# VHH binders against Protein leg1b (leg1b), part 10

Target 1, 342 residues: Protein leg1b (leg1b), of Danio rerio (Zebrafish) (Brachydanio rerio) (q4qrf7)
Amino acid sequence: AVVTENGLPIQWRKAPSDLSHLPISNTGVQVNPWVYSQRMTMLKMVINATNAYMSSMGPGEQENPLWSLPLQLGWKLKSGRLADPTPDSSSTCGSEASDPVCISPLSFFGCVNYYLSVLPFLAAVETGVVSSGGHQMLIQVPAEVAQDYCSSYSDCSTKHPNTMAKWHLFFQSLRQVSQSKESDFNKKDSILGLMWAAEEESIQTASGACTERQKLYSSPEVSFQQSSVNLGAFISAAHYHASIERSGKFMSHLPSRVLQEADSPPNIADLSTEENHALYMLSWMNSINQLLGGSLVDLWRKAMCSAQAREKGQAFLDDLILDPKFPGSSLWSIICVMSTSC

## First folded at step 1 (VHH)

Design p04 (framework vhh_podentamig1)
Fold by ESMFold2-Fast, scan of step 1:
Structure p04 (fold): chain B 342 residues (1-342), chain A 120 residues (1-120)
Amino acid sequence: as target 1 above (342 residues)
Amino acid sequence: EVQLVESGGGLVQPGRSLTLSCAASGFTFSTYYYGWYRQAPGKQRELVAAINSGGSLYADSVKGRFTISRDNAKNSIYLQMNSLRPEDTALYYCARGEYLPWGSDAFDIWGQGTQVTVSS
């Protein structure tokens, strides 16, 4: 069949039958338990959202190759988890000890859709660049905000005051950008406008504020085609990704072969041009592609390498993600809703 | 250039204390997490302690006795080892860690190791 970059139909390809060759192999490199604990925290969030997403698809989705993926992936991740470091992580970051998480085939493919659906926003936070109408605005992310995060900042509890301090620093940098000059980034539908609305909510304090947060985030102004965008979930994803990827270092974490497949290598500048932003997203998609053997992300990677996609950059991905026929759109909406749950 | 240099190892009596230091150079220290590993002869390398901006974690065998810390101004991490026991005898390694949400992850920069021997 013919595959195009613009308005790509989602094609479900045969799922990989053998996952043992993927980077998450338990015979691979020794993974730091702190990193593993943080990954398991995010994975648990994605699994919960994926379960809700799958239940929303209904029986009309029939069988597809995703259902044939073996559960061996879940065993590898579970068997690779170190038990004794987890209590210290829970004590230091306020995360309660969690039961081991097993990844189902559906949950794993849900993770791919989750990352694809949030990549434009995460890339903007990670690179410090928000693009609109050919213009770019710089956002300086404080080191404290971009540092390690293990969970619970979406918890409205006052027992984690350090988390609120990190968010205040991040929102202060956004205020400086939004107040500097007249800009289309001051619109409520822009990434800056969305983050500004979330910052206003974060300043408001109250025990049991979760109800007010849920009401705020369900407003019509932050809806995508009859679905709500949870600003807390958006900012949670951006903060977690920044803390895990080490803002400014993302591309250095990828295998050299993946970096070399990109057209342009990373420049010495900390802040990205539109080309560097697109390259960063290609690198992210390639890392996910390696995890899954490439079935779900191949089309997105190819699109980003085309001249048309290069000119559109993040806007091209935004257009695809907002397409209600793209699976990631539904997963994004469900993740946003579920993340307001305190 | 990018490197980690360890120091502070030595021979020490049981029940005494020792502090290991790891000096980093050639990169922005504050953006990474760090760990201490140890390896006794004939045994697998074991994580002892790790630290990031949000806190620290410890192996069960050293919890309450060892403390990991970092000093961003000095580009260094430390391992304070109290109440040392003969079973703490090992080559201790300092390492810089990288975060990836999915896929292979590892410490990408390692020190050469410093020997700690606990005996009478």
Scores: ipSAE 0.000, ipTM 0.121, lowest interface PAE 16.8, mean pLDDT 43

Design p05 (framework vhh_podentamig1)
Fold by ESMFold2-Fast, scan of step 1:
Structure p05 (fold): chain B 342 residues (1-342), chain A 119 residues (1-119)
Amino acid sequence: as target 1 above (342 residues)
Amino acid sequence: EVQLVESGGGLVQPGRSLTLSCAASGRTFSSYSYGWYRQAPGKQRELVAAIYSGGSLYADSVKGRFTISRDNAKNSIYLQMNSLRPEDTALYYCAVDFPYYSGTWNDYWGQGTQVTVSS
């Protein structure tokens, strides 16, 4: 039911047999041009919004939650099981597979924050190329990492905690290189040099004394060849998503009047208050839905049908994902649909 | 679902060592990341150490003194605490996964084990 901008139907196709022009050498990777286009558009929005936000906040904020968010969001979605719900003081709501699931505002925003936080890297994995602000990212990712991503996210029936941990370690490696400037060269060249040096030393001294960082870089989970990268985009995106996630915590406590007034983005100068944070979250969610041509709800419904509804015949309302009154944790399915291209 | 039970706490003098153990029960122990948290009186709960596939992380205040490890055959997580200080006095918790936000993101907690470091 989804069509391109020219009215053409969405097509899934296998990657070309000749992959010599792609940085990723895994011939098993499949790519959907529409999904890739949407991811690149979202990446541009994330980078632009993050840069605007960071310019307003200044350099005082130095925490980077990117390394932790994938694991936390993954665990939270797993804890909200489709099972007999118990009064266990959980903020999420599960139900029998034959009943509709509930989606909490916090869980919904958490899933969007997760997707946007990993999008720059996932786009590079899927195509080997990400462009932003005139810079290109070219990253060669080990086949096993790409396979784990595709397997855990495409099915939506089970997630791989090991995959989440591998992505966390990869992002942690990128963050540490970006944070630890050991060279006077420009940022891009210096970062590539540090990655190369860490890789080579770990290979030469596998049984010797290695730093934790060197072990991460040489991990069989993560390896780089032929890479050039703009790490500033990852750090900026992580900071913006941390801000959005914090705001989401207050959304469920807002009066209905505030939720109804979220048609336009609030003044950025006022985003330090809880009320303004929540208004920004709602405006951001509306922007994401519009970016996807109103298909966010459709993607969620389709994912739920493929993952959980198939066995039990559950029926869902297509506006459920956008209704902050519905609590729950079914949002793993939407992440699977939005992030899959393999 | 994983159930966690902590043990090994006690009263110890400054400069001594103590080892905490966390026994996990339930399915799929090896597929989870684990962490040790502590909460001192009147303070918020803080992450002390975490272990995940391929690595571990430590709070700056304990780095070089504490070591986290796991034994998948025994479904257990350990925290080796060396050179203990009075400020290490706290209730120690074993938890599933490495959280950035300790609120609703970590619903799998043990009962905790008290560590008191005093002369």
Scores: ipSAE 0.000, ipTM 0.118, lowest interface PAE 19.1, mean pLDDT 41

Design p06 (framework vhh_podentamig1)
Fold by ESMFold2-Fast, scan of step 1:
Structure p06 (fold): chain B 342 residues (1-342), chain A 119 residues (1-119)
Amino acid sequence: as target 1 above (342 residues)
Amino acid sequence: EVQLVESGGGLVQPGRSLTLSCAASGFTVSSNYYGWYRQAPGKQRELVAAISRGGTLYADSVKGRFTISRDNAKNSIYLQMNSLRPEDTALYYCATGWDLSYRYGMDVWGQGTQVTVSS
């Protein structure tokens, strides 16, 4: 009954949902490599679904400055059952050849889970703390990774001595790579190497899939593809971090250049198609979570429990859309479509 | 449905102040991103100021002069414009959307209010 965005059944492998039982090492958080891989797969599914949506539109519509994912989904919703509260039994989610590809609720919430899991990881790297299911877990950036970052991206250790400043410069470097008109494969690979080194410190004692995941990300061809996907995710997370921190005391610690990059996203012409779509999807998912007052994860967790819980979640979203108090009604079409399956 | 209606524009002399109001109906202003954009004759529409639950943003040309704020009880967003310059002459739009990263991430736009700064 559980299906992916492609209509394929989700093959359940029990992954620990509660990370509080994993040991915390002095070098970092112990993370299950299978969970990380699963989350990366969900992000790729969202990117692929976004590409399919864009490609299903008529020539020129994808290049129209007024064309946005919210508008695309709103347009589709107007032709579907959720545009009318009275269900039309003849309503269609898609017509194969001409309609956007439908995303299953599990694929959608999987992507949100990945985005939000990346965000706490980046926050943990900056602050040394990650929160998981009511348990606070400590993570530390290995000195070697911090030194390698400062060596690769000059001047960091001298002018920005605190951990948060160093990681904001790291995020700025990810943006710089995506803005580069020269496709610097080696620089992208180095960034992936730094992220992998930091993660490997915390995963080293985890058995099973660890070696398999290491070899997957160490391949030059795979690392290039993975770094493009990961780069998009981290760029979006860096923008989200900057948005949150604009209201806090932490803003005073950020270099003007980092704030400028966070305030002024890269020109769309400078991004690869995959990076551009990843940036859109991650920023979009973050905005939906903000519209729901940060409760999207809670709604997602409840929806994952059973088909009945998913139906209740859909009814809640239907009621929320019709509630005059609901914030951000411009996104209601997206929320409705993403909470249903074709 | 969300509707945004701007008001408070007019003709004003350089150095004076105006407050623009954006009345939102259907939903609360504390929900997500709300922005003030402007379009001067012959120019593209540009972001002037934005507000979210997490903070505010300003264009470099208005920093220190303009202040964006919200009043959740009145369901309104405001733009306080001080020390107005002839270069501030434009049609001012209130907008809300899912993301400030790209202009077209703003889904709902008001119809605009004209601000003219001239002696």
Scores: ipSAE 0.000, ipTM 0.118, lowest interface PAE 18.6, mean pLDDT 43

Design p07 (framework vhh_podentamig1)
Fold by ESMFold2-Fast, scan of step 1:
Structure p07 (fold): chain B 342 residues (1-342), chain A 119 residues (1-119)
Amino acid sequence: as target 1 above (342 residues)
Amino acid sequence: EVQLVESGGGLVQPGRSLTLSCAASGLTFSDYWYGWYRQAPGKQRELVAAITSSGSLYADSVKGRFTISRDNAKNSIYLQMNSLRPEDTALYYCAAEKLYPGFSSYDYWGQGTQVTVSS
């Protein structure tokens, strides 16, 4: 069996192909149904809007790039600084004349793509089910692990990228196990167990923090409409922005062919965090492609490769070059690298 | 002592195939992500293919022609290169990085293996 840092087993079983009738929590783990429901609602909105957009594109339609998707979701486009796709949940007493939140197309797609790749594993923790390559698998996560995840989820809204990295690795390990043969699920010395055992910073098992979070989300004062802790807000934290920004610094070098001496071999001292983040981002694109049947990423790539979309995107990025916090250039570089290959 | 050792390079004609191998030793194979990089004379080093916990990914220039795979029993990764072109001529490097995405540089690099595609 796969084990956690405390040696607790994680049990795996092949799930039915139709999950529509499975309970949200059949593993004995405390699941916040509000958070799960909101994330599923956001995912469905994005998938439905994307599918509607794809259905509207004709064979010769170069005039309708994917950057129109935010408008179809009711978000307003704005050139300039990054903005959340929807207003934050805390509707404080105050300005009646607050401007609606705007989102850049590149930041929107970056956040959506990253979250869509992670969502199957988030669902596994919250429902006991993981989806991979058209197969569904049941996973039973111990309550102690789920409580630590709740604490980590809370911390992800702050400046704690190490906590995000730990849970990111956890979910990647779940994907690896779910893609393995059944015999691999019973390995006690799994990557998951080794990762947790090797962490210098102990992952907090904070039952109180998880329970307090659940009280907030189940409170009558906090509803889906009033509490808009959505995909953009969650991912727009340091982890997402740092990842995109760092990968972009590396990717900005890939389209440029600079003549240089070729006698020096590469070594780890020449590598940067940006190269690791670029690899990370490319793996997410592959995961999204599998999750959505292979069409979304290809359509995104083709739309961004169109002459009109490139012109619009370049002008937009030029406007944002003065904003040091905008990672759009890095996302554009990733898209260009994936799109301009022969 | 940790080592990555590449093999399988050589001189081939355009349109032919070649398989590169990378054997890892002195590490726990499952704790690392693996990739193939290449550097052609006078050009920057570029990522060709990688195998990660989320799947495989490829540079657009090789997508559909190259396939990366792993053999956990042999602690090895492979790069199957089909329909080789003169522009694929480069020194190919195997790289391994710790499974801590975004916060660690690559831990280890191989010595490289030369691939030459000429008419």
Scores: ipSAE 0.000, ipTM 0.112, lowest interface PAE 19.5, mean pLDDT 44

Design p08 (framework vhh_podentamig1)
Fold by ESMFold2-Fast, scan of step 1:
Structure p08 (fold): chain B 342 residues (1-342), chain A 121 residues (1-121)
Amino acid sequence: as target 1 above (342 residues)
Amino acid sequence: EVQLVESGGGLVQPGRSLTLSCAASGFIFSSYHYGWYRQAPGKQRELVAAISTGGTLYADSVKGRFTISRDNAKNSIYLQMNSLRPEDTALYYCARDTWGLHYSPEYFDYWGQGTQVTVSS
């Protein structure tokens, strides 16, 4: 749905038209086709968006071609016009063209924000590259900072301003195209307008004051903080997995900084559920990494940096969505475990 | 800031109907996805129905009996419950989901306080 540096479209994987071939019966887990379809659409858009973004930066001094993704997003969001209220919301998503899928604009932008927020951390963890004021994106994170998994996007922008400036420009580009395609996106009765109003509201409530930063329509920091998953618990489980047992104690092992940024400790039932999800995710990620011959971090980094590696990364991310054993399995779960903007 | 308030629960005989409502405040209602969940004593919370910009979703146990709907003008969601059964007895919660991950209770952004539905003679 976007073009490469030589103007050729980036091929994205098609969602299965029939879910019967997935190994759902092997595990007894019910996969919801509606949720699956939305996750696949979001994942493909995120993969293509991040691939196009990385392609536009290039390894050399020369910028690759300008964004085509914002235009594609405008068309996709426009085609998903929603009647309000919707007694049959699926009617706003048609299969009039070759395998079109409908996604919520809010879900899409949230997914893009989360993916882009992890890239600096993954690169720093794997390479230790230096942050630079030059025109090329190059970051360095001290080992101690790399250990701090749960960091706000604004904290990261303070420590890595050049990297964050590029991400902000990307998000601003996406919003600009959406506005140009939907001239009413600032109107109250427009789904896009209401989405931007909601983001502004959450930015304002997060800091208690309206500043220029808070007036950005989609702050990655606010989107990160709105995560529906306890990032502190999952990230700490990944860090201390060798020491974690199904004892309900993982919350007591969280680092002080991560615990302060996590949601309030859950009750006993929620603790067992979160611990099981964290342990299951780590086990599942390890088995997937072993099958694909690399670490999750390395595969994600490679998916962003080269054409051959991007194909392998896309296959890996398809497997993340298609795993029927994990009831909450999705790109969001993996992003939450890996998510840090620093 | 964010508030979800359920109402409409009560004691009802098998085969009867109830309509639950959830009034939302403190945010732009039409920008989000919503679900109804329930929890019976000794059980985990489970999805009953969800509504988003992409469609509606129902648990197999309620499909064809329950209908979820939303009214953006009233900042409310509803659950019409027909042909109620004793096994529908539970505390019913409405929830907001920013990311559309309704399959697992762990992915709720915000919960209401719940409204009790008891199906018994």
Scores: ipSAE 0.000, ipTM 0.126, lowest interface PAE 16.7, mean pLDDT 43

Design p09 (framework vhh_podentamig1)
Fold by ESMFold2-Fast, scan of step 1:
Structure p09 (fold): chain B 342 residues (1-342), chain A 120 residues (1-120)
Amino acid sequence: as target 1 above (342 residues)
Amino acid sequence: EVQLVESGGGLVQPGRSLTLSCAASGFTFDDYAYGWYRQAPGKQRELVAAIYSGGTLYADSVKGRFTISRDNAKNSIYLQMNSLRPEDTALYYCAKGSHLRFTPYYFDSWGQGTQVTVSS
């Protein structure tokens, strides 16, 4: 069994076994509160595996200065260990601008949690509707993208370039829509159809989306942990993908409030939801490529592989690809490893 | 090309057990969630059990009596049915999820079904 540093088994949050309360249907894709539970389980696994890895290192390595940079939302790092991802079980240190030991697991894993939240919608052939402050976004994903997403967990998707190509086309399509001055969100000649409305009526008129689906996706109970998936987050992900491809010009595509030249990080409570999600994604990706280098992805890979080896006693492939041009490939490798641990 | 083939159904007396098997082919087995549905005469089709990356889910009517499992090496899923009752009589279908194995809430592929009859 996979154990913590105390020798106790890692506790997994399970979905309820009683199906009578679930809106289960074969007439369409449904998102419910257990999707949130699964994402929390994966986040806990990543935190626990990372802490197990750091606990295996020497004292000097545990105090590595790369972990000392201020993050947007602060939970104290304890001797090379990340804080519990459950807010109620750990004190937050807030936004301590100059404190080198404040590292938020939510900021650290913000992008991973974002992509894990998006993946169920990417796998949904038809439509995912997400909301932020009364604004809703309807995104339609081609069937082949959903199918290819699921095609390679046994060998990790990084070894299946067709799946990676579909991911890049998805983000490229979102970027093209956001960059086009003539782009209508009803435009269907893109790889995906993107619908955006400030009001629910606009979505109903433009997309023909079912009211029942809008209520399901807009429910507070199906909220994604620490972030709702929304248009701003999707556009930022698309811009990040394209920016890495263009020698790291990601920052030129983000709102100016996310781009800070002061020595203090912004107070996350003062940001819009879209800016907050963009900051989580930027913080994680920037940490990998600039502030924390590739060491974060390597740390996660080693921690996940160590946890999987302990649990299953199996050899596994080193499928992690650190490619600044294609950051989604690295996240896919991590997701692939995490999925085999369940 | 996706194929799901159920087997193991039959006529049994109340209180006995059956194990259903489902052999999958034409796709990458490990990537998906799986479920068992059943349809009794005069009733709508209902989800009985599901298996996914987060574990297993069971309908209240079968909880504690049925167990779903999978064998990735054999590309198969199973339903162990204990303490069978006349109301368990139905055509049983195995199903493949249409999405990530993290989401056991939508199935897009079913087999042809295997008949289970519980009768004295």
Scores: ipSAE 0.000, ipTM 0.118, lowest interface PAE 18.5, mean pLDDT 43

Design p10 (framework vhh_podentamig1)
Fold by ESMFold2-Fast, scan of step 1:
Structure p10 (fold): chain B 342 residues (1-342), chain A 120 residues (1-120)
Amino acid sequence: as target 1 above (342 residues)
Amino acid sequence: EVQLVESGGGLVQPGRSLTLSCAASGSTFSIYEYGWYRQAPGKQRELVAAISSGDTLYADSVKGRFTISRDNAKNSIYLQMNSLRPEDTALYYCAARLGYDWSTGEYDYWGQGTQVTVSS
């Protein structure tokens, strides 16, 4: 259950401090392809450990304690494609990886049954996971695809600076909503409003044969029913800048300055490198929480076999964000603990 | 903004069945995850069953007896309760949350509850 890429047992809890990662910047999230590859390996191990645990629930028992996102072992993206459609879904514009782009690559592809908005794009680059709302699917993003996403982001930023400025303002608005002290009830409606506004702007850039299909998928009802819009990614982007008191145990070890900044609209340019690394770790942990069905704590509780294990697990949870220089160490800790369960 | 209204509760004898219904209105029905909670006298509120766009979850105490389902065309959630026992007596609540909540496992919208009493 717990092995390295070479099939050896995990020997190290933390990687060397010279392993690189990229801080969250004013232009969004940036991820080193090497760090992304490491995270993909760790994600595969977490998925395998989780499904092994699930399989141990008894002969023929197939109850999944992860109730929001079913895990699919061995599911992989095809080279050069964002996601594979389900067998019962029909292609919208075609089956080629290079299906016509009706809008910017960073917005939506209106020609396929699954869409990747700018927020799921950033989440996929950081975590290696692409999720589609009502079509719950967990897929692995190859390193080459992650590199292409990063290149597309950079290219689009250079080619369409006005469009990128709009998306940057969208992220700032999303973070402000996330950090507001309004009720969660009001926040959800605000987030849905921002999602709707983003879809409306995406329509206006449409071109080619897919314009009518993109128009059909611009309605929140149609997009939500088709699972074309990933609400989890919008909620994720909101939460990694959420007020600290709503973020729970995982942020208890962040530096005080980072916690102060988390209670205000982010001014990442003014943060030190160490503080930027702490925010990057928080974003990573939120992405892992999404991968595990939004229930890291629930998964952890279900994995514990004894009072001693629960005590050890509490200490482990306290360690999840202690090394902002290497976010991947958090996954190694999760994998190690799950492998020691009954 | 989501409003939830439960119905179908009542007094039944042990071994019989009841179907609870939850009518949702306000926001887009299909993007939310729904759950049924119950609170028995003198006990803490517990999750009985939950349903998302592709998955269901059941408490151990109701596995094989209860079935949760959704009807997107009617904006409704159902809980089919079979082989009812006296210990199933509780106030049953329908609850909803925006799918894939990152930071909380708590539901955001709640109905007022419907009483189920299982006794002779």
Scores: ipSAE 0.000, ipTM 0.120, lowest interface PAE 19.9, mean pLDDT 44

Design p11 (framework vhh_podentamig1)
Fold by ESMFold2-Fast, scan of step 1:
Structure p11 (fold): chain B 342 residues (1-342), chain A 120 residues (1-120)
Amino acid sequence: as target 1 above (342 residues)
Amino acid sequence: EVQLVESGGGLVQPGRSLTLSCAASGYTFSRYAYGWYRQAPGKQRELVAAIDSGGSLYADSVKGRFTISRDNAKNSIYLQMNSLRPEDTALYYCAAFDSPYGLWDEYDYWGQGTQVTVSS
């Protein structure tokens, strides 16, 4: 497995070369192969990692869910111990010339959260099509604009943690537009305008803002065509708020400030690092819940009902939250509820 | 193992309505995606409606006339068929897929089928 120049594994970004293994609709409407391939790849990785852990394998081995996913993707872990929350640490593990890409476990889950939250839009931008249960909406975006957005936002949370919060806000806004009359949705540039504003603001807050990019795309031309597609339902499948609303158990154990921000993705500048990491972990867990087609709490309950699996789960979570820099109190409460819900 | 049992078929006149039911057992109902398929004489089996955690889908030929729904408490799915036409005459099958986000032409489990005949 290799990481692309954009920070995402190549098998998650591109449509599959061999389409014979993908399902299609008997009505002649095909599932978008790019979206389907990406979601199934992530789902299989999560299921396989979880099953390996539940098979009585201990943490710190290749069958540990936290370490097994980066190892399967060819990523090397910086410390071999969980909870290294600094973004700059995720890319440092020896010489770039001699060593494969290095990532901390916490940064890896940040990337998983980012990928799952932005996947539906990246798929739409890349392919020009959004699918929901076989329904399709056409999005026409200049190829150069689509390429630029994919490049800018593919480096997950490592360089631009504010970008993840803005992407969640973008998906929330997109969901609200899809719940309005079609006249609101057909407003030109509205969706890409939100992405453009989020990217421009993120770049401006970072050292070395890219003014050349803004010049090239100062007046993009876009068009939208919507049939009877429920775009909000499609986007919500990967949106963390839908999972939080479905499972109130997570919310009952979060600090008040994080609970308030759960209904509106935060401006990271206004949150502490500890609260920000709690929000990202909650987003990751909720994105995984969406991919598994059910409550993450229900999945963990079933997985943890074995006495040995519960014991190993606690050891895994201890490793995750025992770092002094990790928001242990917030995340531990959530994890304890999940692991003791049997 | 998974078992699917269809019911509710019959002979009806054009313009009338029927509701088909599919009772499911032997698994976690909410994890699966479900579909209603039909096969008319001399034609291939085709998907007419599907439902999963992301929403519902309808074939263009039945959109606006058919409605698929599910009842998780009763482990059942339903197909409400309105404004029936002679072209809707077929054996209707219930199917379950181990993919809550996908719509497949590959089927994990099938029911026995129920006959719907639309004629005067």
Scores: ipSAE 0.000, ipTM 0.112, lowest interface PAE 18.0, mean pLDDT 43

